# VHH binders against FAS-associated factor 2 (Faf2), part 31

Target 1, 346 residues: FAS-associated factor 2 (Faf2), of Rattus norvegicus (Rat) (q5bk32)
Amino acid sequence: MLPFRFTYYTILDIFRFALRFIRPDPRSRVTDPVGDIVSFMHSFEEKYGRAHPVFYQGTYSQALSDAKRELRFLLVYLHGDDHQDSDEFCRNALCAPEVISLINSRMLFWACSTNKPEGYRVSQALRENTYPFLAMIMLKDRRMTVVGRLEGLIQPDDLINQLTFIMDANQTYLVSERLEREERNQTQVLRQQQDEAYLASLRADQEKERKKREERERKRRKEEEVQQQKLAEERRRQNLQEEKERKLECLPPEPSPDDPDSVKIIFKLPNDSRVERRFHFSQSLTVIHDFLFSLKESPEKFQIEANFPRRVLPCVPSEEWPNPPTLQEAGLSHTEVLFVQDLTDE
Short names: E, the ipSAE of ESMFold2; O, the ipSAE of OpenDDE; V2, 0.75 times the mean of E and O plus 0.25 times the DockQ between their complexes.

## First folded at step 18 (VHH; framework vhh_7yz9_2)

Design g3 (from t4 with S53D G54S D98Y Y102I; at its last look DockQ between E and O 0.20; V2 from the best seeds 0.00; counts 0 for: pae E 11.0 > 2, placed apart)
Fold by ESMFold2, look of step 18:
Structure g3 (fold): chain B 346 residues (1-346), chain A 123 residues (1-123)
Amino acid sequence: as target 1 above (346 residues)
Amino acid sequence: QWQLVESGGGLVQAGGSLRLSCTASGFTFDDYYMGWYRQTAGNEREWVAFITDSGSTTYADSVKGRFTISRDNAKNTVYLQMNSLKPEDTAVYYCAAYYEEITDLGEYLMDYWGQGTPVTVSS
């Protein structure tokens, strides 16, 4: 069964309703409806005494809303101040203990003089023909409906009988509505529970897919990182080899063994191999570094030591030796043994 | 006592935002339709927005997409969120409540109004 509340208010109904209120005059709706009710209560108590049914202290609209919400009967009394029967009805019927007991126990009771703005508005809605006037209103077929009208003077016993008859004839509609409200509440609770279960399942599926996507992306990034490292290492090795070849091409030729300025140097490499080469005393120590760097077996970074006396030769420009000395200036003999110390990890 | 009290009005720059509130006291308005209206000097009151007891909303063309009406029945409060305000929105804003009376003679709507809250949008 579809919810009829949804179909009760169509787009056309809402639009037509709203059009009736576009640009209403605000001054015409400034009233004190509760003041009108209170003024009637005070007048009633002054004229007839304080023994009366409990008056609903609120507007007619509020009384209708409360009766609808609580599924109660609403009894509306319109007082004709100038009608000859009004005083007798108030004194003899409304002040009767058995009438008071009935009204207080079974219904909401709203009363107002038709000489007051709020009472007059209700008079226009209910269209009474004479006074005293009573209307019984209740929720019927999803509308607040007038289910009984009592007009003219009535004695307390007859009033009780007629009000009781109206309520008894209509009580089943209130019972039916009460049952329907409970049924709708149970259905709504069940649907909410089903919706919560479905949403929980959907969120679990979304979380699983999110985690799977994150793992795939992490794997792809890791694979790309490894590949980039491999390419960078290959480029580094290629650059180093190219530099070694350039230095080899730029080396000055080995001097003749007969040259009096010739220096024979025996290098002991970190891999325990030995290489010999002659140099000229006038050459910068950088030539020694360039020669060793050009060797395929040399470390990527190294320093050159002499051992008698033990010292590191300044073969590359440094802060202490911006212009490395010649072999002669460094004090090398015509035959020298030098040690190549591997500095690649430094 | 029946009262509708508007609040949240004031001075705001064009393009700015303002949130109006209307709180009912002396009644619960779960079953009431609620609306906002506005009035500039010398003009008739103009309807702005409407919200039914079930929460369905409608808007005047001049404010559609910029204004949002909402309700919180637990607090007896209706709101009007006004975004992207223009100098033409300068007016006194009124809250209204409507309840349907149904008789064998026809439908009669009871209406209640607040005192209004002024809104000024400067250029």
Scores: ipSAE 0.000, ipTM 0.329, lowest interface PAE 11.0, mean pLDDT 80
Fold by OpenDDE, look of step 18:
Parts: structure tokens; C-alpha cells; sequence
Structure g3 (fold): chain B 346 residues (1-346), chain A 123 residues (1-123)
């Protein structure tokens, strides 16, 4: 009878193996892990009451993360809904007041049914053999590690003893991890401070360079402005000189002293110098003005005045005199003294 | 609930710069590896940069020398400074957090993703 049992079990195992390949377990995909956990919690409370260890409100990964961050033990319970010992365990052991107190005080507690996708996923990772299943997880050597497994029905006192034993056995590792973390944190803070100091120094240097550039640019602009002003003034002087020369070239020839139609004019300049020249009575007063303008000693702006009677001679075209009068029309005599007034500062 | 929220995306001209931020809520990422990915329409999501819990950084060849990943654990935030941007950098950028679990049965990595922030680089 022995050979038939062996063949039956082997065929059944092969069939189970083949079925696993044909229908992917719908629990293989975690779609709503939070929903799975909440659902389990509600089901648990409905069945066993509200007096239970505090369930971690989050996914398995979140529980691991928080356990790691807080350097706490994480107790993981995988509930086998179809297993005969699950109800007894939950009622008599897990919900015992002493067990609740121990779990709540010393560890995080995460629980889920293996019939839920989230619980199934964790089951695949932890690979429980039987139910009830408990795993103690903690940070060891920078890795979350299973440091204890409890499988099968267990009494409250034994559960307390086993959990306490696991925690005590691993307490030294927790202390070491805390020290390492502190050291790491200190190093990190120091690095950050160094980096900040470096950045501050860099910014200061950059600002200094920026200011230097701005100052250089300001100086350059000022120099350019001064040069431009000098050039402009030089051009103005050149233009003035050219204009004087042009006026000089355009002057009519000086009449002979024997010319009866000529007027001898003595000009008194603002610098007390005197210049004399002859003109024709028929010439415009503009010729007198042009003559004076052509002189190097003459001001840039001037007017010509006669003393008898005192009057300003209209030598430049104006609104009143668009055509300046002739020397004769202006009432000049054969010999005349005229005064040049400087208007440059007006 | 754990959440990653990306920000800082937008329109930028070629050669310009942009800084992306990814902020975690609900928990701290002090022990998580953080990364940035990007995805264009019709293409697979590609890795851009990673930073470890210790601050070690790694970059894709396409962004090396132009992008800088950094983290501020006090703010639960990861940053991606993007300089010298190119039109080819146009994509939706995603923040990712990686948690490594080592069990007796092997190593398990958990990935968390943000919703993404769009970056458009105009020519």
C-alpha cells in the first residue's frame, strides 16, 4: 500500500505546481494594501473584539520603515483564516491583557490576513510554514532582519516568554544601531555645516568680484564720458576756427585810402585792443560783423555799438532787419569808432 | 499616508535652468534612496539620477555634468537642479523613493512614486 500513497502525493504536488503556472494567484498583485489592512482590522474586531494590540495603520513597508526609523521592534502577525488554530490563538493569546501590554509597550504590531493581497505578499517574503505565524523584525547591520519566528499555537505565557527572549537577545544590536545612527547624524550635520560655510564663502567671493567689476565699469564709463567731452570741445573749436577762416576768405577787398566812397572804422575790442579797416559805404553792416568775427581776438558772440548817437548796429539779420543796412544807411561817417561788446557770457 | 509630491516643472528655454523639488509627506526619507526619472509620451520611463541615504549620487550619461541631485532630510525633500537644458530633456519628471528590505529569503526593494511634474524645454 506504500507505493500508491507516494505516487498520489507526487502527482498531486505536480498538479498543484502546474496549477500555479496556469492561474496566477489573484493575490499576487497588491492593489490596495491599506484597504487590505483596514479590512482585516475590522474583521478581526468583529470576530475577537476591540481588546487587542494596537494595529499599525499602514502597509507592511511603512511598518518596516517606521520600525527602522524609530529603532523599534516590529512584530508581524500573519493570520491564516482557514487554519484551525488561528481563532484560539487570537482569542486566548494575542488578545490576552498581558500580551497586549507587552506588544504595545515594546514593539510595533503589524497584522494582516494571508487571504488579502497585502498579507499574501508578506507571506511570500516571510514564507511561513504554519499558523499562527509571528515574526520579530528589527534593524540589524543596517538591514531590517527577521530575528525571531514563532509558528503554531502558543499559550499566552509562552508567547510572552518567547517575545521577551527575542527582544532581550537582540537588545545589544539596537543599542549599537543607535550609536551608529548618532554618529552618522553628527557626521552629516558637520558635513552640512561645512558645505554651508563653503557656499557662503563662495557667495562672498562672487559678490566681491561682482562689485569689482561694477567699479571697473563705472570708472571706464566716466573716462569715456570725459574723453567724449574733450573731443566734442575740440570739434567745436575747430568748427569755430573754420568758420572764421571762411568769413575771412569771403571778405571784400579793402578799399584804397584814396577811395572817396570808403569809411575808415576803428574797432575797440573788449580786451582794449584796436583794429582798423576800411569799408565801402555801399557794403552791408554784415561785412563789418564778418570782419570782426574772423579775428582771433574777437569773442564768440558780440555786438557792435556806435557812441554818437549810442546805438547797437544791426549787423546780423533779425526779425526786424532781415537785410542789414549798408554803412551809409546806418549813418556812419568817413571815420568812425565802433565798440565791440562781448556777449559770450550772456 | 505616504505621498511624494513633485514641483518646479514648467516651460524653460534651451540653455536655461530649472530646479525640481520632491517633498515627502507622512514620513521621513532619511533612510531611503531617492531618485528622479523622466518619461516622454510613448516611451518608457528612464532613470535620471539617484542619491543614497548617505548622499552618494549617480547620474545617467545623458544628464551627467548638467544635472545635480541633492536632498534635505530635514525638509523631507529631494531636489534636481537642471542646468543647460536641452529640448531632449522635455519630459514628465517623476520622483521615486526606494526602500531596501533584506530578509533571510533575499532582498526586496519597495518603490514609491510621485505623480510627476512636466518640464518643457523650448528650442
Amino acid sequence: as target 1 above (346 residues)
Amino acid sequence: QWQLVESGGGLVQAGGSLRLSCTASGFTFDDYYMGWYRQTAGNEREWVAFITDSGSTTYADSVKGRFTISRDNAKNTVYLQMNSLKPEDTAVYYCAAYYEEITDLGEYLMDYWGQGTPVTVSS
Scores: ipSAE 0.019, ipTM 0.417, lowest interface PAE 5.6, mean pLDDT 84
ESMFold2 (binder alone), look of step 18: mean pLDDT 79; pTM 0.790

Design g4 (from t4 with S53D G54S D98M; at its last look DockQ between E and O 0.04; V2 from the best seeds 0.00; counts 0 for: pae E 15.9 > 2, grease 24.23 > 24.2, placed apart)
Fold by OpenDDE, look of step 18:
Structure g4 (fold): chain B 346 residues (1-346), chain A 123 residues (1-123)
Amino acid sequence: as target 1 above (346 residues)
Amino acid sequence: QWQLVESGGGLVQAGGSLRLSCTASGFTFDDYYMGWYRQTAGNEREWVAFITDSGSTTYADSVKGRFTISRDNAKNTVYLQMNSLKPEDTAVYYCAAMYEEYTDLGEYLMDYWGQGTPVTVSS
């Protein structure tokens, strides 16, 4: 009778293998991983009651991430719905108060049926041989790693012992990682403080440099303004001098003392100095003005006054006198004293 | 396609600072852990810093207190602020995204790497 059983199992296995090739396992597509987990939780509670380890409420990936982040053990349970030992395990071992207490206190717990797409996916990754299947996962060497596997029916006491053993064997790694994290956190806080201090220092330095630059720029601008003013004043003086020279060059020649048509004019300047020059009676009063203007001692702005009678001589073109009168027309005598009045401050 | 592009590497004097950036594309950046590694010629790649999706940071002992890792999810960018640099920090720095991969080989978490950015700290 032995040979028939062997052949039947082999043929069935071949058929199962062949069927796997024909119909893609609908579980291969994970469409609602959260739904799969929730569904399993509900099914589990319906079947085994509400006294169970706290199920991680999220996907397997989320559980891994949280376990990694929190540096916790992750216990993964894959439920084989069709396996004969699954019910016994869940009722007697997984839901035992001591087991619940252990799991809840020391690890995250993620569970799913392998009949659900999410559970199937995890099953493909963990490659369980039999059920019930438990895997302990933790961060080791920067990778989430399976550090223990429990397969097959197990009693509560044995489960506790095995889980405890796995955790204890790997506790040094977890502690080291925690210490490293704490150190990192402390260092991070310190770094943040240092960075803040550095940034503050940098900002302070930058501000100081900015202020220095602004001050330099302000000084430079002031210096430039002063230089420009000096240059402008120099140019003004030069222009004035050139104008005086031009006027001097354009003056008619001085008449001879023997010229009967000449007038000797004595100019009294504001500085009490006196200058004398002869002019022709036929010359315009503008010539007198030009002569005075050409003198270095003359003010920039001035008027010429006669005392007898007292009057200001119209020596420059004005609205009233667009053409200044001649010396003769102005009523000057052969010898005349004229007074120069400084108008520069007016 | 997943892509990580590092930038900010260069030459810096000892005691100086440098900020590295890594811009990610092709995946949901905020869901993944990001990290920095460094490698010197002839040596294995060394872990430098790590930041979780929630913003928790971890540092190698060699860089603790000097380096700061941060992330900007809006920019899909992870940063490494490196202060008080030492000649020993000279290396090619690599950005990495940690992601879960179900492979037949039983690998649960994989690292995706950028091309790296060189950092040279002169004495």
Scores: ipSAE 0.007, ipTM 0.239, lowest interface PAE 10.8, mean pLDDT 84
Fold by ESMFold2, look of step 18:
Structure g4 (fold): chain B 346 residues (1-346), chain A 123 residues (1-123)
Amino acid sequence: as target 1 above (346 residues)
Amino acid sequence: QWQLVESGGGLVQAGGSLRLSCTASGFTFDDYYMGWYRQTAGNEREWVAFITDSGSTTYADSVKGRFTISRDNAKNTVYLQMNSLKPEDTAVYYCAAMYEEYTDLGEYLMDYWGQGTPVTVSS
């Protein structure tokens, strides 16, 4: 019986809550709830003047939410338009300077006429017995709670005393909740800092591995460059040797020693060796260059000099000598000594 | 300055699925219970589902087992996953919010309503 009773109440409570969504009271269909608050404020100022506590300009639910979030007291005033004491209370108590100062400094102040839809909603919740009516609401034990009710006409000094008493009796609950919120926030910040430290460490490990990969790639590319340079040098050397062999095969025959137009030339090479060869006076100086180039001991680049008078012979085509002259045109004797100068570094 | 914006409605074939979303602004979403209602022409609004601030859910008998309500407090959004839709589910669907109640203040009526999003389930 007892288990069914508890379960039945729980299920019934959920059903009762759901029924309020299905069949709302027509007055709860507020299309402009802030308008109800502003309307009351304007009516208040018209009747009682502009010296009054600051009205919260929002719905009752918004005022509760703000009081909860900011850990402040919420003072709720329900105005009974038809009650004979309402005008006296508003003029004498709410408009008193000391009351205004207390309310403005210590609490949120929400007020509405119970004749308006928003005020009626609050009246249904707070269920006042008479006017003027005040309720003090605050967060207590994790719930928004009415911690004081003031009903009936009250003088301004007594209003101050009673509001102050209610606040003083309940201030410790707000302090306790603020401390709990700060502890939760500090725990969340610490947890986030620990997560940040872990992520930073992970990123540092990834950066280290990335740098190692990049270093290996740089070393591989450098090794490839060196190998390509070696292959290019070997190909160049092979090409040079092939060119020397081609020139040797294409040389004109050496003239007979008995030919009256033959020139015997003794070449002094850079290695101090001597090479002799006969040429024909009608041959271009290029044959001298080609002969010397075909020799294994000759430099890759060289020039040919005569010493008496000292001159460089134009044996290869150049911009100055596009068509090298013949031996005769260069003025060579029947016997000459020519010097081969190494130009490989020039 | 408060706003409830529904999205995800439209035309779907019977047996199909839709996911409705409702995004809230201008109030502290975490403190509010959220609900879905629906309405056909000439009828009163019918409650469909609600979800508390702590995530507890309840459903109307007509949708139990087919619809799922959920919330994402980080995005201020409540969802209604509607599966196995029937032509009888055709209605304008409204998102609604009511303030969390902790005391003898009593249950509060719905504080905020959305504009509604139409859902049509064709045969």
Scores: ipSAE 0.000, ipTM 0.269, lowest interface PAE 15.9, mean pLDDT 80
ESMFold2 (binder alone), look of step 18: mean pLDDT 82; pTM 0.823

Design g5 (from s5 with D53S K101Q; at its last look DockQ between E and O 0.43; V2 from the best seeds 0.00; counts 0 for: pae O 4.0 > 2)
Fold by OpenDDE, look of step 18:
Structure g5 (fold): chain B 346 residues (1-346), chain A 123 residues (1-123)
Amino acid sequence: as target 1 above (346 residues)
Amino acid sequence: QWQLVESGGGLVQAGGSLRLSCTASGFEFDDYYMGWYRQTAGNEREWVAFITSSGSTTYADSVKGRFTISRDNAKNTVYLQMNSLKPEDTAVYYCAADYEQYTDLGEYLMDYWGQGTPVTVSS
C-alpha cells in the first residue's frame, strides 16, 4: 500500500504544480485574513467539538506580534483538510485534555486551514512537508524564529513530550531576551529622565535670561525718561532766557531825566530788591511788563500792582483789555512805586 | 513615549522625485532597524525598504534602483529618496522601527509605526 500512496501524492503534487502554471491559485491573495481564521475555527468546532486549545483571535502577523511583545511561545498549526491524518490528529492529539492544558498554559496557539488564503500564505512561509504540521516560534537572538517543527501524525503523549522538550531547550533564550528588554527599558527611562532634566534646565536658563533682559530694558527706559526730562527742562530754561533777551532788545530807549513826559517807576520785586527805570507816559503798560520780564530776578509769572489806589495794572492783553492802556491812561504820576507779585506757584 | 513622524509626502508628477523623512523620538534610535512601508486603499501594507542599525539596506523589487533609504542617527531620522516615481507608487507611506531583525516572517512585526504620509503620483 506504500507505493500507491507515494505515487498518488506525487501525481497530485505534479498536478498541483501544473495547475499553478495554468491558473493562479485563488489562495494567493489574502483579502480577509480574519474571516479565514474565524471560518476555520467554526469548521473545526463543528467537526471536532468545542474542547480544543484556545485559538488566537487574529491574523498570523498579529499572533507573531503578540508572541514577540509578550515573549511567549507561539504554536502554529496548519490544517491540511485533505490529508488523511488530519482528523485523527485533531481528535486524538490536539483536543486531548493534557495537550489543551499544556498549550493554553505555556504558549499562544494560532491555527488555520491551508485551504484558506491566510493559512496558505503561512504555509508558503513555513514550507511544511506533510500534515499535521506544527511549528513553534519564539523570539531568539533578536529574531522571530521557528525553533521546532513537528510534521506527521503524532500521539498525545509524544506531542506533549516534544513540545515540552522544545520549550525547555529554548527557555534560556527567553530569559535572556527578557533581561535584554528590561535593560533596554531601563536605559530608555534613564534617557528620558535625562532629557527631561535637560529641558527643564534649559527652560530655567531661558527664563533667567528673559528676566535679565526685562530688567535691563526697564532700567534703560527709566534712564531715558530721566534724560528726556532733563533735556526738556533745559530747553524750557533756554527758551525763557531767549524770550527775556528778546524783550530786552525790543524795549524803547530810556527817556532822559529831563524829559517832562517821562515817568520814573520804582519796582519792588518779591525778593525785596528794587529796580528803577523811566518810561514815557505815552507808552503802553506792556512796556513796563516787558521790562520786568526781561530782568533775571523777576519771576516767571507776575503781576504789577499799584498801592494808591490799590489795583492790579492791566499790563498784559486780556479779554477785558485787548490793548493795554498807556501809563498816562492808567493814571500813573511822574514818580510811581509799583509792586511785583509772584504768581509762579499759582 | 515613542513617536515616529513622517513628512515629505505630497503630489508629484510621474518621473518626478520625492524625499520622505521620518523623525523618531522616545527610543534609542541608533539600535533600531528602520523601514518604510506603503499601503493603498483596499490593499495590504507592503514593505518598501529597510535599513539596519549598521546601515545595511534592502529594497523591495518594485522599488529597487529607484528608491534609496538612508538614516541620520544624529537627527534620529530615516529618509526615503524616491526617484523615477510612477503612478503605481501612489500610496500612504509609513515609517516603522524595530529592535529585532526579522526574516521573511517578520515584515509586519515592527515595534513602532508612524501615522503615515500620503504620496500621490499623477500620470
Scores: ipSAE 0.221, ipTM 0.676, lowest interface PAE 2.5, mean pLDDT 87
Fold by ESMFold2, look of step 18:
Structure g5 (fold): chain B 346 residues (1-346), chain A 123 residues (1-123)
Amino acid sequence: as target 1 above (346 residues)
Amino acid sequence: QWQLVESGGGLVQAGGSLRLSCTASGFEFDDYYMGWYRQTAGNEREWVAFITSSGSTTYADSVKGRFTISRDNAKNTVYLQMNSLKPEDTAVYYCAADYEQYTDLGEYLMDYWGQGTPVTVSS
C-alpha cells in the first residue's frame, strides 16, 4: 500500500500546483489598495506602538510616482504576518529611534502585509525570498530600479549601516538625474523661445507686406478716382457741345428784314460781345433761349433780362412759367436789346 | 507646449481590427517611452502596451498576441494595431509618454497623457 499512498500524495500535490496556474490566487484581485495600507498601519500601531517611521499614505503606484517625481529613495517593507521573525524586526529594528530618524529624514517609507491584496501584488513584482523584507527603489539611469534588497532578521545598527551604504552608493545617480532634467528643461525652453521668435518674425514680415499692398491699393484707387473725374468732365463737355450743335440745326430760319412781324434783337453776352438775330413775333421765347444756347460763346446756364422794365424773360419752362409766351405776348418791340446773365455757378 | 493627440478610434464588430495612432509634439519624441492605456466607465485606467525609445515592447496579458505597439520616430507617432477585437476591449484608449521607465516593478506609470479616443466593439 505504500506505493499507492506515496503516489496519491504526490499526485495531489501536483494537482494543487497545477490549479495555481489555472485559477488566480484570491489575493491577486486588488479592490481597496489604500484600505490595505491603512489596515497594516493600524495593525502595526496596535502591536508595536505609535513610535515608528512615517508610513507613506497611498498606494504602491503613488509611492513610486512620488519617489520618481521628487528624486527620493523609496523604502518598501513587505510584512510576513506568519513569519516568526516579523514581530522581532518590527519591535527592535523599525521602532528603534535611530532607524526611525534615518527613514523619516532620507526616504519615503511604504509598507504593507503580503496577506492583503495590495501587498501581495507588490510581492509578485518584487519576488521576496523571506521575511522580513525591505527593498530600496530609486530613479537610476532613467529607470525606477531596486538598488538594494534586505531579507531576513536584521539588527537596528546593521539596518542603519546597510540602508546608509545603499543610499551613499547610489546618491550620485540621483544627482545625475537632477542635472539631466535641468538640461532637458533648458533645451525645451530654448526651442520654445526660438519657435516663438521665428513666428513673431514671420508675422511681422506678413504684416509689413500687408501694409505695402494696402498702400499700393489706396494709391491706385486715388489715381483711378482722379482719372474718372477727368474723363467724366470731358464727357460732360463733349455732350454739351453736341447739344449746342443739335439746337443750332433745329432753329427756325431767321426771318427777312422785310417781314412786318420780324423782331431784331441785340444780345449782350457776359463776355461783353454782342450778337444780333431776327425773330418772328409769333415764336415762343424758347427760340431765344435755344439760339443763345447754340452759340459757342454762351454760358452753360444763363438767364435773359430786358431793361424796359427790368425783368427776367421766361424763355424756358419753369414753375412760374410752364409754357413760355411768344415774343408778342412778352411785349417785345421791333428792335430790342437783351442782356444774358451767366448763371453757371455763383 | 507638449501634445499627444490620438486618432483612429471608432465602432467595429467583434473579430475586427482597428489601428490607433498618437502624434506627439513639443518634446524630443525619440528619447521618450510610449504607452497605451484604456479605461471603461467606472473603472481604473488599465495598462495595455509599452514601447521603449529603442523599440522594445511589452504587453498586458489580456491583449498579448492580439495587439501590437509600434513607433515611427520620423513621424513622431506611436501606433496600436488591435486585431481580433472582443467586446471587453471596449474603452477609451489613451496614449501616454514618459522620459523614465517603471518596467519590472509591476507598474507602467506615465507623466504625459493624451485626451483619449473611444473604441467600441459590438457583439
Scores: ipSAE 0.448, ipTM 0.786, lowest interface PAE 1.9, mean pLDDT 85
ESMFold2 (binder alone), look of step 18: mean pLDDT 80; pTM 0.815
ESMFold2, look of step 19: ipSAE 0.414; ipTM 0.765
ESMFold2 (binder alone), look of step 19: mean pLDDT 81; pTM 0.817
OpenDDE, look of step 19: ipSAE 0.026; ipTM 0.570

Design g6 (from s5 with D53S K101E D104N; at its last look DockQ between E and O 0.09; V2 from the best seeds 0.00; counts 0 for: pae E 3.4 > 2, placed apart)
Fold by ESMFold2, look of step 18:
Order: structure tokens, then C-alpha cells, then sequence
Structure g6 (fold): chain B 346 residues (1-346), chain A 123 residues (1-123)
């Protein structure tokens, strides 16, 4: 029988082996990618000093996006913490003043340790073979593209030469992309201007048609109002004429001149014409009004005045005279001159 | 100027379906790569699906087999058909567009973004 020590180690070994298959690499789960970048920067400064290229402070995705938008080169450095050449590269190459000047002036610089989740994720995408590792990335032919890879220890002069070579070999692609973006933008602006001009022309045509329709409606409405007024006046005039004819037919006969109760009245009309007619003293003054109303030349509205004394005769029923008096009761003589006052328009 | 306008979001029971639409204007839609992303409160925006200008599609593992991205270039519209919805699919869904491609770098990055349409999947 074996001691507990033997069986314990065997069980632990089996457990370690099994755990590898079910426990994912902690670096696969990125939870604070900006923190990974900042921690690398602080670690770099602690180990190698504060004279270094400016680190991009953001995620790998953000650095790629900025390089694309600005049409700039992006230099990606993956740091192998456990690789023997990493310290030498950082101290000797990245901290060299000429390297710092080149990187700061010509490119965006993103750096991270592959022991951090963000750096590990980038390592899985770029698949470096050894450290130190640099990749130059730029927009080329509609794709963000790795255009240069530098792997292994490199001296600062050689680093400058290789980075410059990569950039010079690829600079014309950035110029071409800049021109294509301007062309695409000009085409889009032109389409927008053409669409705006078309819509403005369409709206102007619609407004012109609306104004024409409104003008036709206003004119038609005015013509209908005039026609309605004309028809109303024709109807009014016809009614007036019919009433005049009816009153003429209903007048009492003119008394004989031999009748002792006969009254001869001379009417002075507003147009200075005169009309004579005999009435009977027993007749109501309404007969006078009806006679005058029946005349074609009489005003539509009138009143009848006598002189000596000057007075208006009550020839139509009113509140003061519900029953107009007879000619006799009004004090008329056998021969009388009466004046017809035009009240039309009052 | 340019626009991406999403529609079709809403409330749905688990196991149900929704179809999201995104209509584009102000750029040459036929030339652009289109995608859908989603975001839950307190989390970063997550890629869901991508469709190239030629119609090739890719999907996040979490939605593969359940979601389908498609495009209609005549209507300047991209669609996301979401089937077999789960409560975990609850998010604001964003339409996105880009002229350039990132696929060989492990990223899908987009220049143009819509305002988003909320989708809620109830238990």
C-alpha cells in the first residue's frame, strides 16, 4: 500500500491536467482594455524611464479607428514580459531620442504587454513569432492592413531605417486614399445639392399651382357673389312691380267730378312731375298711398306731406296711426296739393 | 447629411422573433459594409452581424443560427431577422456602416452609426 503522499500527488496531477481543458485562459476575457494600456505605460516608465514615444491612450480598436480616419500609420508594439530581449529593446531602441522623434512625428504608437488581456487579444490577431514584436498598420486598398512586421531584437539605427522604409514604400497608398475620399465626398455633396435643387423646383411648381388654384377660387367666388346680387335685385324688382300692379287693380274707382264728396288732389312727385286724381272724403288715407305706390314713377319708399300747415300725412298704418284717418278726418279740402318725399335709401 | 435609421424594435416573448430594419441615406449604400451591434446597460457595444457590399455574412457566436443579416441595395436597407430570442438578447441594437474593412486584424470597426432601436425579450 502506498503512503498518502503518493496518492495525493497523483490525484493533484490528474486534477491539474483536467482543469486545463475546462478553465479558459484568463487573458481571453478582456474587462478593462484601457487599463491594460495605462498599466503598460506605467510599468514602462518604472523600468526604462520617462523618455519614450508617446503611447496611444486607448484600446487597440480605438487606435485602428483613429489611424483609419486620420490616414496615419499605426505602429503596434507587443511586449513579451518574459522574453530576454524585451528589456534591451525598450531601453536601447524605444528610448533612443531619434526613435522617439520618428515615432512621435510620423505615426500613432500603441503598445501593450501580451500578459494583459488586451495585449493577448491583439497577439491572437497578429500572431507574432517572437519578441520584441512591431507591426505597422495603415489603410491600404480599402483595408486596414499590416504593411510591415519587425520581429526580434533590433538596434535603434536599423529600427529607424526599417520603419522609414515601410512608411516610404506605402506613403503613396495614403495619398491615393485621401484623393478617393475627397472624390467620394464631392460626389455625395453634388447628389445632395441636385436633390435639394430638384425638391426646391418641385416645391416652387407646387406653390405656383396652389396660387393659381387659389386665384381661380377667389375669382369664381367673386363672380358668384355678383351673380347672386344680380339675381336678388332682379327678383326684388319683379316683386315690386307685381305689388304695384296689384295695388293698381285694387284701387277704388275714381269718383265723378259731380260727386259732392269728391276731392281733387294734385301730387308733386320728387322729379317735379305732377299727377292728379280724385278721391272720396270717406276713403282712408291708405288709398292715397296705394295710388301713389301704383305709379311707375313713384319712389319705392315715400311719405306724403301737406302744406299749411306743413305736416306728414299718416297714409300707412303705424303705432301712432293703426287705422289711418279718412281724407275728411285729416282735414283735406276739395282741392289739395300734396308733396311726395322720396325716402328711398333711408 | 448622412443617416442610418433603425426600426422594428420592441417587446417580445422569449422564443419569439423580430425583424430589424435600417435605412441609409447620404452615401453610396451599395459600396458599404453594413453591420449590427448591440449594447446592454453598463457594458461595451457588442458586435452581432456583418454583411459585405457583395452580400457575404458573418455572425457572432452568440447569435449564429438564430439571426440572419441581409441587405436590399435597391431600398438602401439592411435587415436583421432575429429568431428564437432569449432574454440575453435584450439590448439597444445599432446599425452601422463602413467603407473600409478590418477583418484581417480581428476587428469590425464602423464609421457611421444609427441612433439605436431597443429590443426587450421577456421571460
Amino acid sequence: as target 1 above (346 residues)
Amino acid sequence: QWQLVESGGGLVQAGGSLRLSCTASGFEFDDYYMGWYRQTAGNEREWVAFITSSGSTTYADSVKGRFTISRDNAKNTVYLQMNSLKPEDTAVYYCAADYEEYTNLGEYLMDYWGQGTPVTVSS
Scores: ipSAE 0.308, ipTM 0.695, lowest interface PAE 3.4, mean pLDDT 84
Fold by OpenDDE, look of step 18:
Structure g6 (fold): chain B 346 residues (1-346), chain A 123 residues (1-123)
Amino acid sequence: as target 1 above (346 residues)
Amino acid sequence: QWQLVESGGGLVQAGGSLRLSCTASGFEFDDYYMGWYRQTAGNEREWVAFITSSGSTTYADSVKGRFTISRDNAKNTVYLQMNSLKPEDTAVYYCAADYEEYTNLGEYLMDYWGQGTPVTVSS
């Protein structure tokens, strides 16, 4: 009878192996891991009641992440729906008040059925041999590591003892990790402060340089303005001088003292100096103005006045006199004294 | 509580560039794969790019050579530099995170998702 059993089991195993190749286990595709967990939780509560450890509300990966972040123990329960000891374990051990208190106080608790895709995935990772299956996971040497495994039916007191033992055995690692993390955090804060201080210093230096540049530019602009003003004034003076010279060159020759048609004019300048020159009666008053203008001692702007009668001579073309009168037309005598009035400040 | 917040979306002309940012909070960013997905109206969400915790990158064929994914762990931020944008790139872009040890590229297996940022590329 022995050979038949062996052959049957071998054939069955081969068939199971072949079937695994033909029909991929539908649990191999995780489509809604959160849904799997929620579904299991509801099923669990329906079957065993609401008095149970607090289920982690998230995926296995999220549970690992939070356990790592918080430096907490993670207790993982894989539920075998078809296993004979699962119900007894859940009713008598997992839901015992002392067990609930221990789990809730000292660890995160993640649970799922292995019939769900999420639970199946985790089972493939943890490779349980029998049910019920519990694994304690914690951060050790910078990796989430299984530090304890409990497989098979276990009584509440034994469960408490085993879990406590696992935690106590690994407490030193947890403390060390906390210290390391704290040191790292302190270092990071210090670095950040240093960086901030450096940046602040850099900004201050940049601002200082900017201000210096602005001041230099302001000074340069002021200097340029002053230079431009000087140049402009020089040009104005040069132009004025050139104009005087031009007027001088364009003056008609001075009549002879023996010329009966000449007028001797004595000009009294604002500086009390006197200048005399002869002109022809037929000449325009503009010639008198040009003569005075050509003198170095003459103001830039002036008018010529006669005293008898007192009048300003129209020597420059105006709206009233577009063509200035001749000396004769202006009523000048053979000898005349004219006064030059400075209008430069007007 | 965990959060992914996308930013940087908007309107851009064809051939232009855009940089998306996703800032993470509430989980250990350094242990996660980060990725970008995009979805157009009436279509399924498709993956665009992924970056591992170590900086290894993977791109969809449709964006390869044009998009660059990067991360700054100090800022808990993942970036998507999008260059040479095309009208076909118009979509809502989503940031996603998955724990590195158990990560897969499946949409439904990602641990965290952002709310999305719209990108519109005009012709």
Scores: ipSAE 0.263, ipTM 0.697, lowest interface PAE 1.9, mean pLDDT 87
ESMFold2 (binder alone), look of step 18: mean pLDDT 81; pTM 0.815

